# VHH binders against q9usu1r752to985, part 1

No score or structure here was measured in a lab: all are predicted.

Target 1, 234 residues: q9usu1r752to985
Amino acid sequence: TPEEFASQMTLLEFDYLKQIPSREWIFRSWVSRDSRSAVRNYINFSNCFTYWIINCILEKKNTKARTAVISFFIQTAYKCLSLQNFSTLMSIVSALNSAPIYRLHAAYKLVKAEDIICLSGLREIVETKKNFSTYRALLRKAELPCVPFLGVILSDLTFIDEGNPDVLDSSPHLLSFNKRHRLADVVADVCRFQSSSYEMQSNTDLQSYILHRCRFVNQDLSYLFDKSLSLEPR
Structure headers, positions and changes below count from the first letter of each chain, unless a header shows other numbers; antibody chains aren't numbered by Kabat.
ipSAE, averaged over its two directions, is called F for ESMFold2-Fast, E for ESMFold2 and O for OpenDDE. V2 adds 0.75 times the mean of E and O to 0.25 times the DockQ between the complexes of E and O.
[cut] marks letters that were taken out.

## First folded at step 1 (VHH)

Design e01 (framework vhh_etentamig_d1; at its last look DockQ between E and O 0.80; V2 from the best seeds 0.00; counts 0 for: pae E 3.3 > 2, grease 26.5 > 24.2)
Fold by ESMFold2-Fast, scan of step 1:
Structure e01 (fold): chain B 234 residues (1-234), chain A 123 residues (1-123)
Amino acid sequence: as target 1 above (234 residues)
Amino acid sequence: EVQLLESGGGLVQPGGSLRLSCAASGFTFSSYAMSWVRQAPGKGPEWVSGISGSGGSTYYADSVKGRFTISRDNSKNTLYLQMNSLRAEDTAVYYCAKDRYDFWSGYSEFDYRGQGTLVTVSS
């Protein structure tokens, strides 16, 4: 079910989050794409999961079956929002917004109006407009436990680390002080999220299934787009 | 473990040709787009060309369009770059990269670059 799937994804994502030591944030260990860092492992899992959703939808040759899978993930994303699992929510909406899936008009025609309205709301939450302002507002109001979207955190850390070169050249002492303060705040927020826990029961079989299936997914958007065209020609 | 091994570089005269190869292992080669990235002495990395997992779609930087041809042989897990009408400006170390759109950054990432192969265009 959507509820069970959302719960197990929340536990998986939270486990990835908990495995990240503070030193990785400070030293930016994920910058090397060959690194065995916990952050890199999480990014890889999240991307594999996003591609798996795309593959799941496109493997269904029947339009009604594609609609059922799309509806399942919309409902799963909404349940993730209820669990304050913003990471899985971002992954699902990213998959549904991908070119191969977004264009499936015939499949979307069969989606219930309630689910379409729900998806529109979820899309508003995850939109990148104004530096993820809607998502950031929700994250600020979120109670623990919560799984933040790591991509926004990585973006913030990169911005803090690199700074504004022109401003840095004019007042390095001021920027150094502010940079350290902002970095400390980001690290403290991440540690705060890591210190809590979800009290849901683990379904290790489902978690293993998800991890196993993600390993065999096609991660080529061009191929997936061509497959989309073969299922629903324009 | 993911491994990429580039070969085929060397010294060639302007107007000459070279064919680069990249032997890939440790992942499902046909499930990933692949790219060639080069780095000239004293300059940053420059993306040169990309190819979809199936080989059905190819893309080129304006600087090499019409002169270079990217191809792949999925049965041999090998990526190729045929370089024709070489210019002095093509002198660089050429890297083979596993390419994937990263949903967290919103950009393609060039992951698992190999050791590279040096191409020198000079007499």
Scores: ipSAE 0.420, ipTM 0.743, lowest interface PAE 1.6, mean pLDDT 83
Fold by ESMFold2, look of step 2:
Structure e01 (fold): chain B 234 residues (1-234), chain A 123 residues (1-123)
Amino acid sequence: as target 1 above (234 residues)
Amino acid sequence: EVQLLESGGGLVQPGGSLRLSCAASGFTFSSYAMSWVRQAPGKGPEWVSGISGSGGSTYYADSVKGRFTISRDNSKNTLYLQMNSLRAEDTAVYYCAKDRYDFWSGYSEFDYRGQGTLVTVSS
């Protein structure tokens, strides 16, 4: 069910989040090609999952079957919102907004009205305008436990590091001190989310199934778009 | 475990030609777009060329367009780069890369792990 799937994805995503040691935020370990990084593992899982959703939809041979898969993931994303799992929510909406899937108008026409209304609300949450302002507002109100969307955190860390002006000879230590304070603030926020627990029961078989299936999907977005065109021509 | 093994580099005169190969294993080769990335000494990596998983679409950086041809043989899990009309500025270590659109960043990620193959264009 959508409810069980959302619960197990939440536990999976939370495990990825909890594994990230604080030193990775400070040294930005995910940037180096030669580094092994818990952040990079999490990013990779999130992308694999997003592609898996796209593949699940496009592998259905008829429009009604594709509609059923789309509806399943809309309902899953809505449950993720109630669990405060913004990471899985972002992945699902990203898949549904991807060029191969967004264009499936025949399949979307068959989605029942309540699910379409739900999807419209979810799309508002994940909109990137004003630097994810809707998402950030929801995150500020969220109680623990919560799985935040790591992409916004990584973007913030990048802007702190690259958004510094060139160091001026007059005050290099002041710029370094302010940079370290802003970095510490972001790390403290992440540690707050890492410090809680979800009380849902783990279903190891379902989690293993998800992990296995995600590894073996087509991740060529151009091919997936061409497949989309074959299934629903212009 | 993903493995990418580049070969075919060497020393060549300006105007010459060279064909690079990359043997891939440890993943479903045809499921991924592939790219060539090069790195000149003391410079950052530069994307050179890309090809879709099926081989039906090819893309080139402006600096190599018309001179380089990317191809792949999915039955042999092998990526190729035919380089013609080579110039001194093409001197670099060439890496093949597994290519994926990254939904978190909104940009393509190039995952390259091989030792690369050195191409030197010199008189």
Scores: ipSAE 0.322, ipTM 0.666, lowest interface PAE 3.3, mean pLDDT 84
Fold by OpenDDE, look of step 2:
Structure e01 (fold): chain B 234 residues (1-234), chain A 123 residues (1-123)
Amino acid sequence: as target 1 above (234 residues)
Amino acid sequence: EVQLLESGGGLVQPGGSLRLSCAASGFTFSSYAMSWVRQAPGKGPEWVSGISGSGGSTYYADSVKGRFTISRDNSKNTLYLQMNSLRAEDTAVYYCAKDRYDFWSGYSEFDYRGQGTLVTVSS
């Protein structure tokens, strides 16, 4: 069910979040492409999962079957929202907004009106306009537990790092405490999320299945787009 | 574990040719676009060429267009870069990279790359 799937994805992604040590946020270890980076591992999983969704839809042999999968993920995304799992929500909507999937008009026409309306709302939440203003507003109101979308966190950290000098302009021997405080605030927020817990029961079989299926999926958007064209020609 | 191993680099004279190879393992090779990236001493990394998973589409930087040819053999899990009419400015470490569109950032990136192979073009 969409509810069970959302629950297990929430637990799975929350585990990824908890595995990120504080030092990695401070030192931005993911920038060095260190394979040991927990952040990089999370990013890789998230992308693989998004591609997996795309593949799941495109592997279906007929329009009705594709519609069923699309509907499943719309409902799943909605359940993720209720669990305050914005990471999985972002991944699902990203898949549905991707060029190979977004263009499947025949499939979307068969989606129930209520799901279409739901999808419209979900798309608004993940919009990048005004620096993710809608998402940020929801996050500010969120109660623990919560799985934030790390993309925004990483963006904020990058902005702070690149937009501020490490030392004071007037005194190059002095560290910029302003920059450090801003970084510390972001890290503190992440640590707050990591300190919480979900009460849902873990299904390790389903989580393992998802991890396995995400591995080795086609991640060539050009190929996936061509596949989409073959299924629903222009 | 994803592994990319470049080979074929060396010293060549201007106008010469080299063929680079990249052996890939640890993933379904044909399911991913691949790229060559190079980094010259004292310079940042530069994208050189890309190829789709099927090999049906190829892309080149303006600096190498007409001189370099990217190809792949999916049956051998190998990526190639044929470099002709080499110039001194082509001197760099050449890396094989696994191409990916990052849905978080909305940009293409390379989630894996090899250790690189050195290409030196000098008279």
Scores: ipSAE 0.499, ipTM 0.764, lowest interface PAE 0.9, mean pLDDT 92
ESMFold2 (binder alone), look of step 2: mean pLDDT 83; pTM 0.850
ESMFold2-Fast, scan of step 4: ipSAE 0.341; ipTM 0.707

Design e02 (framework vhh_etentamig_d1)
Fold by ESMFold2-Fast, scan of step 1:
Structure e02 (fold): chain B 234 residues (1-234), chain A 123 residues (1-123)
Amino acid sequence: as target 1 above (234 residues)
Amino acid sequence: EVQLLESGGGLVQPGGSLRLSCAASGFTFSSYAMSWVRQAPGKGPEWVSGISGSGGSTYYADSVKGRFTISRDNSKNTLYLQMNSLRAEDTAVYYCAKEGYDILTGYEDFDYRGQGTLVTVSS
């Protein structure tokens, strides 16, 4: 069900978050394309999961079956919102907003009005306008436990960065101090999120299924777009 | 609808210099970190350099550190890459990229929408 799937995704996402040591934020190892880190593992999982959603929808040859899968993920995203799992919420809405899926008007016509209204609200939460201002406002009001969206954290850390320790910082002392203070605040927030826990029963079968399926997902957007065209060619 | 237009590439001899430019539109340029990414023939994309929205922080791949300088002019919505002491291994198509951390392309992936500019280092 949407509830059960949302709960298990929350546990999986939270496990990835908890595995990230503070040193990775300090050394910014994920900025290098060669990095092998807990941050990189979490990025890879999130990408695979997002593409898995796209593949799940497009593998359905029948319009009503595609509608059912779309509706399932809308309801799952809404349950993630209630669990304050913004990471899975972001992944689902991103998949539904992708070019191969967004264009499936025949499938969307069959979605219940209440689910369409729900999706519209979720789209507002994840919009990138004004540096994710809607999401940031919601995260500030969130109580623990919650799963923040890793992408915004990585963006903030990159933006704050003063450069490598090997490169002399030529910035004014006041600016340098302010940037280091902001970096410390971001790291402290992440540690705070990691210190809590969700009290839900693990479904190891469903978690294993998700991890296994994400591992073998087609991530070729051109291929997926062509498949979308074959299902709704006009 | 991000638009990025790269220019300044060309043929240069080893040890030479080139300055690449990227004209940006469709977003508030000063609010976003920008990067240069290159792709050599038969290879995947390689991140080269990045700069914060304010221009106060810069960072570089080890392969270009000390030779390349990234800068920006927020009044002109333009990103630059000054490339000195060029080597044959720097031959690639160079793309400027807006750092948005889009889930579909990866949390650290870059939205590069331009055609790129070809840099060939050969004698």
Scores: ipSAE 0.007, ipTM 0.153, lowest interface PAE 8.8, mean pLDDT 78

Design e03 (framework vhh_etentamig_d1)
Fold by ESMFold2-Fast, scan of step 1:
Structure e03 (fold): chain B 234 residues (1-234), chain A 122 residues (1-122)
Amino acid sequence: as target 1 above (234 residues)
Amino acid sequence: EVQLLESGGGLVQPGGSLRLSCAASGFTFSDYAMSWVRQAPGKGPEWVSGISGSGGSTYYADSVKGRFTISRDNSKNTLYLQMNSLRAEDTAVYYCAKDSEYYDSSGYLDYRGQGTLVTVSS
């Protein structure tokens, strides 16, 4: 069900979040695309999950079946919002907004009005314009437990690095006081999110299913777009 | 490889004007919305303005609305920000950003440029 799927995704995402040690932020071990870091593992999972949703929708040959899968993920995203799981919410809306999926208006015509209204609201929350202002406002109001969107954290860390000198004039090769303070603030926020827990029952079978399916998902956008065209021609 | 290179920053007096440019390469420029983001000393990043891939739609933060104009030249793969009536609070490093079709948590690192410093001071 959407509720159960949202709960299990929340537990999975939260586990990825908890695995990130503070030293990764300090040493930026995730910057290299070849790095073997907890941050990179989480990035890879999130991307794979987004593509898995796209593949799930496009594997359905029948329009009504595609509508059912779209509706399922809209409802799942709404439940994620209720759980303050912004990471899964971002992934689902991203998949539904992808070119291969967004163009399926025959499938969308069959989606219930209530779900369309819901999706419109979710799209506003995840909007990247105005530097994620709606998301940032919701995150500020959020009480623990909560799963923040990793992309915004990574973006903020990059701006800290680019906006501050790396070396103190009086002490060469040391980080500036301002850079250290801003980095410490981001690390403290992440540690705060990591310190809580969700009190939901684990469904290890469903969690294993999700992880296995994400491992082998097709991430070829051109292929997926052509698949979309074959299901609903222009 | 996606590359963004910002230019046009400098020292300007309050009430003055500057035009920022961003040269883009490594992707089909006209297919992507573009944004300008700034970071003032001691503050977090602030989204300033956005423009659709075709240039048909533009958006502005309330703090710059009526003073700044975003535009693009898809034939030259270049994004612009015309900044008029500059104020001391506009002092920041300005960054060019490519909007992603997918939420790639690393995308903001790969698609944002080096930035260009704008200082508004008497």
Scores: ipSAE 0.000, ipTM 0.169, lowest interface PAE 12.7, mean pLDDT 78

Design e04 (framework vhh_etentamig_d1)
Fold by ESMFold2-Fast, scan of step 1:
Structure e04 (fold): chain B 234 residues (1-234), chain A 123 residues (1-123)
Amino acid sequence: as target 1 above (234 residues)
Amino acid sequence: EVQLLESGGGLVQPGGSLRLSCAASGFTFSSYAMSWVRQAPGKGPEWVSGISGSGGYTYYADSVKGRFTISRDNSKNTLYLQMNSLRAEDTAVYYCAKGPDDYVWGSYEFDYRGQGTLVTVSS
């Protein structure tokens, strides 16, 4: 159910995180889409998982069945928050905020009020406004273990290298020393997250099912949007 | 590095018009579908319009259908939203969003790489 699914996703996400060696952060090996780095594998998994959620919702022919799947993922995301698994949380809310899914007003009208309120709170956590300020505050307060959102780490590393002042206060004029110091801080934070472990029972059958399904998901968003329109025309 | 820069927002009276632009760089623009998403004060994000990579297919939320027109110029790497017959309820920060690739951003609404542009409809 949502608890078991959230637990197994947490173990999978954490395994991807633990596989990333420090050298990839330093040399930014993931920047090429042809890269076969651990970071690129994690990016690919996160994207496939997000599309799998979209496909799961849209494959349901009737409104009540779509509502059930949406409710399942809202509850799963909330359990991920409880486990401090911000990565799966980001993927689920991203899928629910996608154009094909966000527009399904008839399905959302059948979602119970408690889940709608919950989703609203989850959306605040993942919002990009003020440089992910809500998420960053939660991450700073989080105790180990937790799974941080990879996207914010990658963004911070990019802005360290490129000197964007909106994210890094004085970065366009950084001395080499300050740039290396900031990079070292990000790497240290990641190493801190990697040093812990979740003490949960592994369900290898469910983990294998998730990984297998993510490999064969339709990522054609135009197709998925057309499918959304066929299910709820307007 | 993917960059999206929105512009064209401002204060406008009900019934007025505005044209929003989004300058895109760091990816092959014509290969990706693009969307406009808005967030009104105190509300969650609302998808308003989408356009295919070729520009051959366009999609609109019911709330804006017939009033807004999405378009793109692939030679200029620019996305547009023409907004006509504006209403107070259209007041929001408008974000342009890139379609998915093998970057960590898996959906249109998740990729708010721009700062957005504020549209205020008030008399």
Scores: ipSAE 0.000, ipTM 0.159, lowest interface PAE 12.4, mean pLDDT 78

Design e05 (framework vhh_etentamig_d1)
Fold by ESMFold2-Fast, scan of step 1:
Structure e05 (fold): chain B 234 residues (1-234), chain A 123 residues (1-123)
Amino acid sequence: as target 1 above (234 residues)
Amino acid sequence: EVQLLESGGGLVQPGGSLRLSCAASGFTFSSYGMSWVRQAPGKGPEWVSGISGSGGSTYYADSVKGRFTISRDNSKNTLYLQMNSLRAEDTAVYYCAKDRSGYSSGWYPFDYRGQGTLVTVSS
């Protein structure tokens, strides 16, 4: 069901989040090509999951079956919002907004009005306008437990590091105090999110299914877009 | 703070050409894939084109392939979209979008988009 799937995704995403040690945030270890990091592992899972949704929708040859899969993920995303799992929510909406899926007007025409209204609301939450202002406001109000969207955290850490020099021009041996302070604030927020837990029963069969399917997904966007065109021509 | 400033939009006749620019700041431009996303009046967003961080790979939606060319100048932190053979259906607000941290492909997911620039194709 959408409820069970959302619950198990929440547990999986939260496990990925909790595996990230503070040193990776500080040293941005995921950027190095020679490193294997918990952050990169989580990024890879997020990408695979997003593409798995795209593949699930496009593998359905008839319009009604595609509509059913789209509706399932809309409902799953809404349940993720209820669980304050913004990470899975972002991934699902990203998949539904992808070029191969967004264009499937015939499939969307069969989606129930309630689900269309729901999707429009979810799209507003994940809107990138004004630097994710809607999402950031929602995250500030969220109580623990919650799964924040990793992309915003990584973006903030990257810009802090790249926008603030390691040394001052007038004092080349000193690290910027402002850079350290802003980095510490972001790390403290992440540690706070990692400190809680979701009290839900694990369904190891479903979790294994999700992990297995994500590992073998087609991530060729051009192929997927061509497949979309073959299912619903322009 | 990430900032993306689009420019170059305007009114153009069918068959005409237009060049969009996106000035980027607040991040290491060459480390991220970039995309152009458009939103037609009353419709949701549609990915149009993407370019890898190095500029070595480019991607296009079938609706624009052969007519649009995406490019970037990493020395100037600027993304471009050259639009040729414009059609009425190309009418939309065009947004410059930045890939999420750790991504350089030029496709979803993206973590920021600019304010957009309006392109109107009509007689």
Scores: ipSAE 0.000, ipTM 0.116, lowest interface PAE 17.7, mean pLDDT 79

Design e06 (framework vhh_etentamig_d1)
Fold by ESMFold2-Fast, scan of step 1:
Structure e06 (fold): chain B 234 residues (1-234), chain A 124 residues (1-124)
Amino acid sequence: as target 1 above (234 residues)
Amino acid sequence: EVQLLESGGGLVQPGGSLRLSCAASGFTFDDYAMSWVRQAPGKGPEWVSGISWNSGSIYYADSVKGRFTISRDNSKNTLYLQMNSLRAEDTAVYYCAKDQYEYGSGSYLSFDYRGQGTLVTVSS
């Protein structure tokens, strides 16, 4: 069910978040795509999960079956919002907003009006315009536990590095006062999120299934777009 | 092969405006997030702005927020950067970049290809 799936995704995402040691923020250990850091593992999982959603929808040859999968993920995303799991929420909306999926008008016509209204609201929440202002406002109000969107954290660290280039030797010990202060704030926020726990029953079988499926997902966006065109021609 | 051709740069006075364009070919433009990246003389590259395939996701560097506007026209395979209230600090070569979207990290952290660039000089 959407509820069970949302709960298990929340536990998985939160486990990835808790695995990140503070030193990775300081040394930016994820910058290389070949990195084996906890942050890079989480990024890779988020990418795989997002592409898995796209593949799940496009694997259905029948329009009604595609509609059922789309509806399932809309309902899952809404339940993630209730759990304050902004990470899974962002991944699902990103998948539904992707070129291969967004264009499936015949499938979307069969989605219940209540789910379409729900999706519209979720799109507003995760909109990146004005530096994720709507998401940032929600995150500030959120009670613990919650799963923040990693992409915003990584973006903020990038702008700390680029917006203040007066680093003496690229050493974290020699960062300018302003950079050190802003970095400390980001690290403190992440530690705060890691300090709590979701008290839900783990479904190890479902979690293993999700992790296994993500290993074998097609991430070729051009291929997926061509598949979309074959299912619903222009 | 992927081709990105920037235009619209030039000499402009402080407080002025310029509109940069990037003509894309050799790939399905609608499938990719796009970014603007700049490099000032003697400094490293700085990411400026990014836009998703459908314009639903737009993000700006703090240094340009409120002054620059990124947009795209998928029917013309063209990316734009409207630059207002230009400052001496905006002087740089501006590059159009094709992103590979990383859902966990954001598209602007992964650049596949950069164009030749267009020089913007803000000076009186």
Scores: ipSAE 0.015, ipTM 0.304, lowest interface PAE 7.2, mean pLDDT 79

Design e07 (framework vhh_etentamig_d1)
Fold by ESMFold2-Fast, scan of step 1:
Structure e07 (fold): chain B 234 residues (1-234), chain A 124 residues (1-124)
Amino acid sequence: as target 1 above (234 residues)
Amino acid sequence: EVQLLESGGGLVQPGGSLRLSCAASGFTFSSYAMSWVRQAPGKGPEWVSGISGSGGSTYYADSVKGRFTISRDNSKNTLYLQMNSLRAEDTAVYYCAKGSDDYGSLSPQYFDYRGQGTLVTVSS
């Protein structure tokens, strides 16, 4: 069910989050795709999960079956919002907004009106406008436990490292202090999220199923787009 | 490998104009949404504008809407940002950002494969 799936995804996402040591933020150990860092493992899992959703939808040859899968993930994303699992919510909406899936108008026509309205609201939450302002506002109001979206954290850390304030250029000591202070704030926020936990029952069978299916998912976007075209021609 | 190279920044008077360019290579440019993100002195990063892979949809932050125009030339693998009526508050390093292949091509995620940035200073 959407509820069960959302709960198990929340436990999996949180497990990846809690394994990240603070030193990885400082040294940016994830920048290389060959890295064996905890951050890179989490990125790889999120990527696999997002592509698994795309593959699940596109493997259904029947339009009604594709609609059922789309509806399932919309409902799952809504349950994730209720659990304050913004990471899984972001992955699901990203998959539904991907080029191969976004174009499936015939499948979307069969989605119930209530689910379409729900998806519209979820899309608003994950919009990138004003530097993810809607998402950031929700995250600031969220009570623990919560799973934040890793992508925003990684983006903030990268811009802190790369963006040097011109006003501090004549005072390198102040620039270094300011960068460390902003980095420390991000790290403190992550540690706060890691300090609490969800007290839900683990479904190890479902978790194993998800992890196994993600391991063998096709991540060739060009292939998936062509498959989309074969199911619903332009 | 994915490469993004920003250019076109510089010192400009308030009310002036600048056009930024981003030369992209190492991926199928037309398949990805692209964004411009800026970081002003003493501020966090701010998403400025986004454009779909086809160029059919464009989005702007309220702070720049009506003054900035995002566009792309898929035949040249180049992203542009036309900046008009520049204000002191627009002073920032501007970054070109590729939509994540990790999260879908129509879901702009600006953290993936961004370049070195180009500095825009608006001052008299």
Scores: ipSAE 0.006, ipTM 0.208, lowest interface PAE 9.7, mean pLDDT 78

